# Ledger of designs, part 38: VH-VL binders against Uncharacterized protein B0403.3

Target 1, 247 residues: Uncharacterized protein B0403.3, of Caenorhabditis elegans (q11077)
Amino acid sequence: RRHFGDEYRINTPACDIVCEGQWKSEFHANFHKIYDTEYFEIPLDTAIVKNRANLKMFCSSTIQKYSCLRNECKIQRTPWSAEKHICVGHFDNFDRNINCLSLTDKYVQRECSNVCNSIKIEISQAEIDRMAEMDFSRQEKSEFVEQNKHCNVIACYQLCHEYIISKVCIDSAVAARSVVKSYYDSYLEREYTELNKDDQDELYSSFCRRVTPGQDENEFTANMTRYNNLTLDRMKNDIRSVFSILD
Key: E = the ipSAE of ESMFold2; O = the ipSAE of OpenDDE; V2 = 0.75 times the mean of E and O plus 0.25 times the DockQ between their complexes.

## First folded at step 21 (VH-VL; framework fv_enfortumab)

Design z2 (from z1 with heavy chain T106N; at its last look DockQ between E and O 0.01; V2 from the best seeds 0.00; counts 0 for: pae O 10.1 > 2, placed apart)
Fold by OpenDDE, look of step 21:
Structure z2 (fold): chain C 247 residues (1-247), chain A 121 residues (1-121), chain B 107 residues (1-107)
Amino acid sequence: as target 1 above (247 residues)
Amino acid sequence: EVQLVESGGGLVQPGGSLRLSCAASGFTFSSYWMNWVRQAPGKGLEWVSYISSTGEYIYYADSVKGRFTISRDNAKNSLSLQMNSLRDEDTAVYYCAREGSWGEPNYFDYWGQGTTVTVSS
Amino acid sequence: DIQMTQSPSSVSASVGDRVTITCRASQGIRSWLAWYQQKPGKAPKFLIYAASSLQSGVPSRFSGSGSGTDFTLTISSLQPEDFATYYCQQTNSFPWTFGGGTKVEIK
């Protein structure tokens, strides 16, 4: 999901659209991909972490976008985005670890995708009961389920990516894992922030809360730790099984 | 093709025991919730028991609580119902029924052919 | 427990007739209701859930409606293969409960 908020906007609403359009055009020109349909935030896109040159190219254009937003649109603050995180917030970290990210990316895009897109997604009976008690509409239930699924997939990718880093990037594993973790954590924090902003905190599942920094998995549904641990353990087991050849 | 095949039914005296089995095929068994539903002769349907994909959550109808035990073996694609202290009112055709996870609406989308349990003196 | 009451218990109809079956819950179940068809000597077959989701292979002449406590299954034009017993089921809360069934018979 992509959000472009109106906070701290002083100039015309169309200005940010222009900045975004230019960014997407440059993205297409540089990577021969259409951002809206062929770029992925989860996991890190191969196009941008393929090598240092690609990372720099991506971030050059990204910095230009945010310069446009600040200087032309007079937008002082923008919401979290993947490109902002990578290029504006943490470029040095990504740059220092680009070799590891480049080495692991092919496994993430292949084996992690296979594992994480095939995982079993469940909602606990306790959460089902809670939704019933709170009289969730069908739409709300659907949103809850979709969000939960989304969190599961993200968590799986994170675990898988970190696992691969630990196996492939022996000397730089700690630093690279930290960079990747911060990316996924921030992504999930954004997901929660958006729901909370719309006063839909109750649609954020226990599992989502478990994997999102700063959230309590037991806040709305008690005693969910074991259930969520089993879920995570299943993911870890699946990942280990697939990558057992790396041991 | 999704298939559920019940077995283990038979004639038993009151107070006796039976173990029903349901063999699943044609789908990823471990990805689905499973239920037992029974139907007394000439009567309607009665839900008996539910078990989640991993067995973490189990529910029983009050009529069988403490007497019946539901279990599953995902490695063998099998569902079981251990029935103890059987009563005359337990006489019924017993169906295993598949229920999707909460990614899908909650209903029994596939049923086995059923196995007959007769409790009689 | 939530009691599900179906009406009528039986209905005689002819091919081509419009048939309406009602299911009433003892308390609100929102739209968490499923309909099943059962023919003699056979297992139940899923038809519709929450008035919108049809099982694959279920003819469009079957439709569901309702929310809260009152629900309806409608067969717009009864066909020979539709003579059977129909059951509603609530999935709002355990224990799952079924209606008493409605037998659709040949007039």
Scores: ipSAE 0.007, ipTM 0.502, lowest interface PAE 10.1, mean pLDDT 89
Fold by ESMFold2, look of step 21:
Structure z2 (fold): chain C 247 residues (1-247), chain A 121 residues (1-121), chain B 107 residues (1-107)
Amino acid sequence: as target 1 above (247 residues)
Amino acid sequence: EVQLVESGGGLVQPGGSLRLSCAASGFTFSSYWMNWVRQAPGKGLEWVSYISSTGEYIYYADSVKGRFTISRDNAKNSLSLQMNSLRDEDTAVYYCAREGSWGEPNYFDYWGQGTTVTVSS
Amino acid sequence: DIQMTQSPSSVSASVGDRVTITCRASQGIRSWLAWYQQKPGKAPKFLIYAASSLQSGVPSRFSGSGSGTDFTLTISSLQPEDFATYYCQQTNSFPWTFGGGTKVEIK
């Protein structure tokens, strides 16, 4: 869903399947994980940023995939993906900060996952009222709720990872936080873009807009700033509490 | 320019009450966690209380818990500390302090000039 | 609560001297330590976070180091405006506790 754009032209279907299949096979061989069932873009993948060798190995395979898509399949554009962001767009930033990201990895996988998979997620009465006023179908309500939940989890991982970077990293904390912020910002921008291109941007919640660059949290539901601040305060309090126990 | 101005200090008897205020300007007050920190005469700094951006999360030092109440009014850009059952050891200069941005350590990047509370009979 | 112990409690020094102030935590706080400067009759001024990271506008003669339980603040060449009391604060575990202070005095 995240690897191909709708810029496809008529060609043999096997070409892009071969490029992607080979990349997934290399991922399995290199990281001992089956891509389709054991890799998720959120949180930022631990095996990839575990050390510089893993980062370079992942990006070598990834550059080959995008070369294959361009040169063999004649695919002009692809949507944002985690591997494209890391390896094609921002490799130098990840490489320069790999030592910090490697140090934080265990906390992201343990403490951040614990807090972010258990956060309380609610939808404001104002947004419930808007869904009723706009006569959202059952499916539209479900998509709105799930997208909102997804944005909450992404924001939590971003906040948590930025917090632990400050606790663990010394000289490169500012740069490393920027790398993490860029990753999650770009992910959220893709989420919005996919929804918006299907003319469904009313399903993007106020909180999703709050945490997505360039969006207005009050676009479809007015006066949401206090509610979204409450949600962020809850996340920050939960994160701070988890890391106050570490020593 | 970030500015924090405390007021409401004064002389009070043990067991009495006093309300401190802090007027904030030069920043988006509702986006920052706020703190009270005090300094007894000739002594060091002691954290007293904090309040989250929305006021939902509040914590107190054990020495003041149950006696002090922190609050904020984001519409008026003000932070308050209601101090009840005051004791001699509460005598101090009280500072209003802003927490730094999220993702930084929990430090206090801007402080007011303080307001003096004296508890004596 | 984490106890923060500063040493020395005071130091007499001249302009141009190197001054080192020590802060010790009662348990590990990794690098979660801040330093503040306070002049008489004034509010504390934030100097250093994360043990070694200088706040913008802080002169480069100030430096911090350490991790775990033992931390130092160093002023490489004292200036007249540096005569003050310095406090450390741990930011690892709530509640945020301060050291007792180190007064840097004029000889």
Scores: ipSAE 0.479, ipTM 0.752, lowest interface PAE 2.6, mean pLDDT 88
ESMFold2 (binder alone), look of step 21: mean pLDDT 91; pTM 0.918

Design z3 (from z1 with heavy chain T106D; at its last read DockQ between E and O 0.65; V2 from the best seeds 0.76)
Fold by ESMFold2, fold request of step 22:
Structure z3 (fold): chain C 247 residues (1-247), chain A 121 residues (1-121), chain B 107 residues (1-107)
Amino acid sequence: as target 1 above (247 residues)
Amino acid sequence: EVQLVESGGGLVQPGGSLRLSCAASGFTFSSYWMNWVRQAPGKGLEWVSYISSTGEYIYYADSVKGRFTISRDNAKNSLSLQMNSLRDEDTAVYYCAREGSWGEPDYFDYWGQGTTVTVSS
Amino acid sequence: DIQMTQSPSSVSASVGDRVTITCRASQGIRSWLAWYQQKPGKAPKFLIYAASSLQSGVPSRFSGSGSGTDFTLTISSLQPEDFATYYCQQTNSFPWTFGGGTKVEIK
């Protein structure tokens, strides 16, 4: 038989579907959730970090999936994913902090979801003006607005999770906040990389840049620091308020 | 090294006014929410007011609401408390205190040394 | 408003003694409680957050425990620099409130 390089990987796309399918089936059996409709990368999934047993169970099947992709499908390079981040890249960090993350589970499910699904999301007048000056198409405006909304929701979940860690965790709250920050930072880096791949980085809002590692909030719209600080102040205010209402 | 330095305290008659200041250094002042906390002689601590990093979100204790005004000047790294209609029960040492930035703990991790306000006739 | 009650109001102890200070909330505050140390003529110093987590640089002889309404601060072996007044603070809901303080004095 002749040997294939990248063409062999292309010639077996059904192989990765089998690896993924087994993983999704195990996810359903273990978590009683349908992966395609009930697993979301934002927020960091609370069932996965609910306790050490769930983390180990999720990561055992995830490591098997990536072993299947590597060994049976000959796929070495995959995009960032939440399960890869947690189980392949950062398992030791999640495991060391699982007791803290477990304590936050119910608050992320309820209070963080409540506040972050209802935050007021605005686009600055400066950015509205720039979209007009650059003659953004209707589709480009829609993409800018939706990506900005997505970044705001991501930042809200990150801040809310870090906040509750600071309020409830017994052991090493600093390390646990770093684990959560790293997850959302990596997610945002993937979002930027995908947008930048098509030379469309001008569609990445100032707030998106503010919350994405290595990006400059003032790159395309100047003097945005105070506006973005106000957005973050609003999030902190709303987060603090939702936890106070529980009284 | 985080430093907070209060000033502006003194002796004042009931009904009078004072303006307290807090000079901040060693951190990015415009990224932190700031608080005033007071301590009456021989008594415990009482939270007075907070102000968000941009100044948009402000809250007061009921005991001072309507009489005190908190403000900040991020260009000068300063926090202020304008105190009007002062009463005997406002006599205290006043501390400025920093709480965490966005996503950080909202406990008071750094305090100034305080400035004394004495209200007496 | 949530009332915070500290006990005792003062305690006399010697260097090397173990001291336990209590703080009670008028309603459940989860573990949303901080402890501060204040020496005479000085500003309060942040010691403990989340009822039991030590702030960076705080000696390991300090520990905190509790959840709900009942909380304790323990100093396992008093040092000369630990003679001070200690305050609890709840951050469960506004307005944030402090306990009345517990003064730890030389016996």
Scores: ipSAE 0.698, ipTM 0.854, lowest interface PAE 1.4, mean pLDDT 88
Fold by OpenDDE, last read:
Formats: sequence, structure tokens, C-alpha cells
Structure z3 (fold): chain C 247 residues (1-247), chain A 121 residues (1-121), chain B 107 residues (1-107)
Amino acid sequence: as target 1 above (247 residues)
Amino acid sequence: EVQLVESGGGLVQPGGSLRLSCAASGFTFSSYWMNWVRQAPGKGLEWVSYISSTGEYIYYADSVKGRFTISRDNAKNSLSLQMNSLRDEDTAVYYCAREGSWGEPDYFDYWGQGTTVTVSS
Amino acid sequence: DIQMTQSPSSVSASVGDRVTITCRASQGIRSWLAWYQQKPGKAPKFLIYAASSLQSGVPSRFSGSGSGTDFTLTISSLQPEDFATYYCQQTNSFPWTFGGGTKVEIK
């Protein structure tokens, strides 16, 4: 499981903090977990996809949070978040596919986690050279590396999750794959959006761009397709290998 | 439309060599793992080999390991199978078969028409 | 290697008949099984995966069932175009292995 940094926070007047606090308290009350330390966005958390009741419980509280933000804080627009995506944007899709998500969760939490937390993550020499050419600071280089790592892990979980869905959910596989794909794609889009807002688009690696919808893997570094395909092949190979072991 | 067209089959003596080719079209060839599967006359299907999209990962059936070499040219949308030290039991129709892309299942969703290899003295 | 055994090797049936083909694995393969259809002189064609009853482009009369070691392909009402040889394939462990095939022929 991966938890990168703090939860996305809407920095508005204290009202939003109150709404968030209530949400986290409700989360703790319902799931007996501390959201900030025991909930993970990647992959989908067992607490959410365990069963339909859990999904509904989680989303009920989430809807209350956003109602609070809208009605009490008068905040009409909020940035993308995992809980918003699941509960506000795509609840029906998750609900319709909850059986598949529940069924595959054990594989995601075990086999996929084993693979995706141990994947080889590399940066191409071309990108290293580019960073040098552009005179990246130590901080910028570090951020580039961390972001690239983050993208690789997310992509790995996405591939692994889709893979196991296709092999386990059968008739629901197409729909369920679409749901998880949308989740991971949106997650990556958020990552890019955050960097872009700060004019740090150049810190988004070629691989990150490859796996993020709407981005060009060759925008800053040319001829990266094969390199990124190698990364994806490695992931697929590792995923196949881990699932080739009988239970 | 996805198309796979095999070629290169023929008659060869035991110990001889043959190179099969598969021309792919109708899809992004470089995004798919490819396989060879063969079928002896009047017999079932036997998996022979697969190659990853970039060629980095390759596996062979034990029956052909050390004798056959799978390769691909993504620029030409081509898959190849170099067969050396051919044996009578290698006589079969050889099919080019596509796997799913990354994140997709491990079955063969598309097959070529096949090319016939006959090993006989 | 995982051995896949199909039964029967051949079955004679008439149009409209219910046809059942069995595939048995030498060890547990979960539900990771594919079915293919091959007509005479043609290449195999992917049919369905696992215990599917809904595959795009495949008539609803085809359905799969089973898990573990025993699997079944069912044709609920045989049509003229269904006379062919059917193969199962395990996708659990390398090397990929196929069943011996079941020929569905006209009675």
C-alpha cells in the first residue's frame, strides 16, 4: 500500500477544516481507523471495497462532508480527491461493481501490493541528461524522482488491478476495469494538475506522462515510447509471475 | 480490423532450418505481447513461445527451447520464429497469436490463418 | 506442467441439441480457463474466458462454468455453424497448456 504525503487539503476559511474534521471523525467511528494514518488511496482501500455496506457507509459520510463544504462553507468547487471521485463522481459505478471489487480486493492487497511495492523504478539517461541540461536543483531532481516513483506505483496497481479483474470478475470485468481505470487515471491527472499549477510541468517524467491521460510522453524528452514500454512490460511480467503461483 | 498473416512455412529435412514470419495490422503492434502456437496434423494445440512488446521478455516451451528463437520488429509490425534443428515432431501448422495488452488477460484473442511446416526426410 | 484433459474427444449431435464439453486440469487453476473454437481448415478463434455467459461477439448459447479443476463449456442449442472442434486452455501457470480438443460433429 502507498500513501504519498498528506491528504489533499482545501485551504479556505476554518469552516472547511471543521467539515474535514467531522468527516474524519465519522470515518473513525465507522471503520475504527484513523484516516490520516490508516487509510490509503492507492490502491483502493479494503475499508471501502470490502462490501456494499462499507461503500455506502463511506460515501454517506463523504457526501455529508461535501454538503458541509457547499452549504456551510459556501464552497461550490473543490479539487479532485479520491473520496470525491468515488462517492460524488462515480458512486453508481462503484456500487454496481462492488461485488467484483470486493472479490478481487484480496488479490490487490496481497499479490498486487507485493509486486507494486517492489518494482524496479528507473529514470532514463535521456531524462537525467535533460535535468542536467536544464540545471535542475537538488530539490527539483528529488521531486522529479519522487513523482516518477509515485507514477510507477500507481501504474503498477492499475495494471495489476485491471489484470486480476479480467481474470476473476468475468462478466463484470469490462465494467469493473473501467471503474478502476477511471480512478487511477483521475488520480494521475490530479498529480499532473498540481505540478502544472505551480509551473513545474517539467518535473513530470516521461513515464508519468505516458500513464496520464492527455499527456505526451515525448513532450520534453524525445523517443521515450520504447523505454516506457519496457517499464510496462516489466510490470506485466512481474504481475504475471506473482499470479502464476497457486494458492 | 486486426489481422495476423503468417508465412514462411514449407518442407524441410530433419536437422534443417526454417524462418516463419507474421505480419500484423489493424492494431498498435508494439503494445501487445505475441505468441506462436502450433498444431500437429490431426492433433491439438501446443503453445510454443511468447515475446513481450519490446522483446525483453521471452519464453519457450521445453520442446523447442534451444532450437527456436522468437523475435519481433515493431517498426515493421512483424513477428518471427527462427526454427533450427528441426525434428519430425515439429511438423505442424504454426499460428501467430496475440495476447491482450498491458493489464489485459492472458488468452489469445486473435489468431493468424497459420503456416504449414513439414519436417520429413 | 498442468495437463488439461477434455471429454469427450468427440460428440455427435443434431441441430438444437444441448452439448456439454468438459475440461479437467491436473491441478487447481482457479477459474483461469479460456475456450477456443476451431472450424475445419481454419485457425482457432477465441470463444469465452472462465465461467462466462456474456462475451462480446459470442452467441448467448455458449456458456462456461466451473472452477478449480473441473470446467464445462455448454452450447444450449447447437446451430449449424457450431460444428467445430473446441479447446480449453489454462492461463494459470506457464507453460500455457491446452486440452486435447472436443470435436462436435453432425449426427
Scores: ipSAE 0.921, ipTM 0.958, lowest interface PAE 0.4, mean pLDDT 94
ESMFold2, look of step 21: ipSAE 0.616; ipTM 0.825
ESMFold2 (binder alone), look of step 21: mean pLDDT 91; pTM 0.922
OpenDDE, look of step 21: ipSAE 0.815; ipTM 0.897
ESMFold2, fold request of step 22: ipSAE 0.651, 0.693; ipTM 0.831, 0.852
ESMFold2 (binder alone), fold request of step 22: mean pLDDT 91, 91, 91; pTM 0.917, 0.916, 0.919
OpenDDE, fold request of step 22: ipSAE 0.898, 0.914, 0.919; ipTM 0.951, 0.957, 0.958
ESMFold2, last read: ipSAE 0.674, 0.437, 0.427; ipTM 0.834, 0.740, 0.739
ESMFold2 (binder alone), last read: mean pLDDT 91, 91, 91; pTM 0.919, 0.918, 0.918
OpenDDE, last read: ipSAE 0.916, 0.905; ipTM 0.955, 0.955

Design z4 (from z1 with heavy chain S101H; at its last look DockQ between E and O 0.02; V2 from the best seeds 0.00; counts 0 for: pae O 8.4 > 2, placed apart)
Fold by ESMFold2, look of step 21:
Structure z4 (fold): chain C 247 residues (1-247), chain A 121 residues (1-121), chain B 107 residues (1-107)
Amino acid sequence: as target 1 above (247 residues)
Amino acid sequence: EVQLVESGGGLVQPGGSLRLSCAASGFTFSSYWMNWVRQAPGKGLEWVSYISSTGEYIYYADSVKGRFTISRDNAKNSLSLQMNSLRDEDTAVYYCAREGHWGEPTYFDYWGQGTTVTVSS
Amino acid sequence: DIQMTQSPSSVSASVGDRVTITCRASQGIRSWLAWYQQKPGKAPKFLIYAASSLQSGVPSRFSGSGSGTDFTLTISSLQPEDFATYYCQQTNSFPWTFGGGTKVEIK
């Protein structure tokens, strides 16, 4: 995961490393898990949403981390992170919907993971042709393919989590789907922002743009709408099929 | 504004074939999963088939599987149902229906007025 | 297949009456139930999704409730335009099945 500061100190840890280290230590103490190997941003982390007590415990520690960064490190702006999104930006939304998120957790861990980790991900001939026309290096091709795979998996988890919310949550389904959508939208916006900062905008696939708010799926590769609709139909078909045979 | 108009119904002998069409307007047809639902005279409703937005994913009720083929032409905003090996029990009014949006429990938010198929010797 | 049993099969009622229609699924369908209204010679009209969520433009005198296997459509004060046949539909499991219908008639 990224440092918040840069290499300006020799012989002492950077201030942000100390703040984050304290936070990771509290995560281990509270959840009996090693943050670096047992916390995942995708799908939305289940240790946090298991119940209201877990959400509050995680967010108490997270607020302390951001207070440490602001007050001790004088860091005013930080990049988006899952914990910042949940605890600083959107705590009230998560808290109001924690019962639904808790109910859906087991389905995300099993059914959604089974579907989304097994989806077939293909790159259209149109995008293969564009990579050749733009003379992508081997590294650029690898990064394009991996980012495209990542966007496909994220979109699948979002569609699957929204689906299971509607299937098992009764009174709060609309609000809970909005919480999940906001989380994955913000994640994808961060992914795009990181590429754009390095002037690597052309490495963001048409499908990634389709599922990222404010992006044009046809920006670099024209006439992609039907192909991207097919990809989304495949995900929706797989999701509906899994939950239909379980009933 | 959303409109679905079925056509192609008629009188057919058992074992015969018919092709039903549904013309769609007032919405982006290629964004919606589409369905056929039928209603036998004096009877209730029976779901027949659905087709995904691009036409690649298709499901049928057991009663029609192997005899009916659903298809769509998104360039022409049309849904079709090819019905082969027709039986007396296929006599019904056939409706095309549009599915609601992903993420909501599935329902049919707009229906055509139906086209009548009569299978009789 | 999930059998959807509606009761009663018909109701004789007057304008202003409260009418209650029930729908029972042979297996749990969570809240994946829709209600439709059908007048003679017309296509079904969508009323309610997710057991209790009214479609925009449906009068507030209509309400739905239930989850699991037992569901209810209520018309709190019957109006002349409400005389029709009402169908429930489950979409939890394939094949998607409808109830047999409940005809609401003039008493």
Scores: ipSAE 0.606, ipTM 0.822, lowest interface PAE 1.9, mean pLDDT 89
Fold by OpenDDE, look of step 21:
Structure z4 (fold): chain C 247 residues (1-247), chain A 121 residues (1-121), chain B 107 residues (1-107)
Amino acid sequence: as target 1 above (247 residues)
Amino acid sequence: EVQLVESGGGLVQPGGSLRLSCAASGFTFSSYWMNWVRQAPGKGLEWVSYISSTGEYIYYADSVKGRFTISRDNAKNSLSLQMNSLRDEDTAVYYCAREGHWGEPTYFDYWGQGTTVTVSS
Amino acid sequence: DIQMTQSPSSVSASVGDRVTITCRASQGIRSWLAWYQQKPGKAPKFLIYAASSLQSGVPSRFSGSGSGTDFTLTISSLQPEDFATYYCQQTNSFPWTFGGGTKVEIK
């Protein structure tokens, strides 16, 4: 059994993979970071919002990627991504608020990271009961818990970032908050969309739904508004406590 | 059965050091946050320190900041508290306490029996 | 820091009595409150999470109520094994803080 099939088909990487590879290479060249391991979507990466020059550099490469996808690969529609949101969808908004974002990002990366990654993640008994009733497998339960955790962390970052903006960016706070909110909201919408495409929206927790625009927190579990509000309030209190020095 | 067993307590002079240990069993140690709580003789409970499941995030009470160091070894199911520059007011029974699981309510659901630390000249 | 004020510090009661313990937070902690029971010479034991009837193994005579800043632990009918010191704890924000404790003694 000649397992060594001579198909040295140098599989020419798919056009989209080539475009992505070029983008990642440029990212590395410009920022001296490996995108796959050293770039973070949540929160906004300091590398890209450090200053206007970095933002423009990042978006220049990003626009090139999407030009490659459109013109060379004939891909007209692409899924949501952080870079697409920032550079293709909302560059002007980010550019206009880059001063605020650059000032607040260091706090978000440090203090918000500490707060949001140390929060206790809770799941309501009602949701636990629902998982049992629906006979969730261990894997499904794990996925549910992980997704819920992820949503909690993202929500925390959003709250923390917006709070810092309100404290640090006095004159541009409204506009900057809007930009940041839109980013986090879109990120969460993507999370839901991905699960929904796989018919796994049952794995999207009530809390996740609460913080995701357009979703109903009570869809699968009734009377979750109070519970989720309590969770958000705890986050807010923790954030306020950590940043009390800014008052 | 969930078990937490503290050790390392003893008599020490002011300015001295002690290292407390907490051996965990009966549960997935790496999935839980851990805390140290102490109780001075005849007094109430005082939270001392918290460490996240991965050890990445740590909090201390102001009373012990800079002097105490909490750590964990998930491979050994062990929690530790290095206590330096001990003071008379550090005299207490020290408890390790488990802080729930991901998705569980936030409280200390299991406590060890405690180990006694006495700081005296 | 959130200060937890527990009252009374001690109460003398008889078997069968209704006992009420109050815990007040210096700021709103919503429902992030836990109660513990400690018997002499023993470690504290988790008793109830605020207003949560969901925990199995707690005698029905124990109940928690309250939200925001004021919380109450009630023992509807005191039993011999209930003579102990009780503590509240807020878990809303670091640092975690406890009430001063309430000792329930035999009258």
Scores: ipSAE 0.013, ipTM 0.499, lowest interface PAE 8.4, mean pLDDT 89
ESMFold2 (binder alone), look of step 21: mean pLDDT 91; pTM 0.925

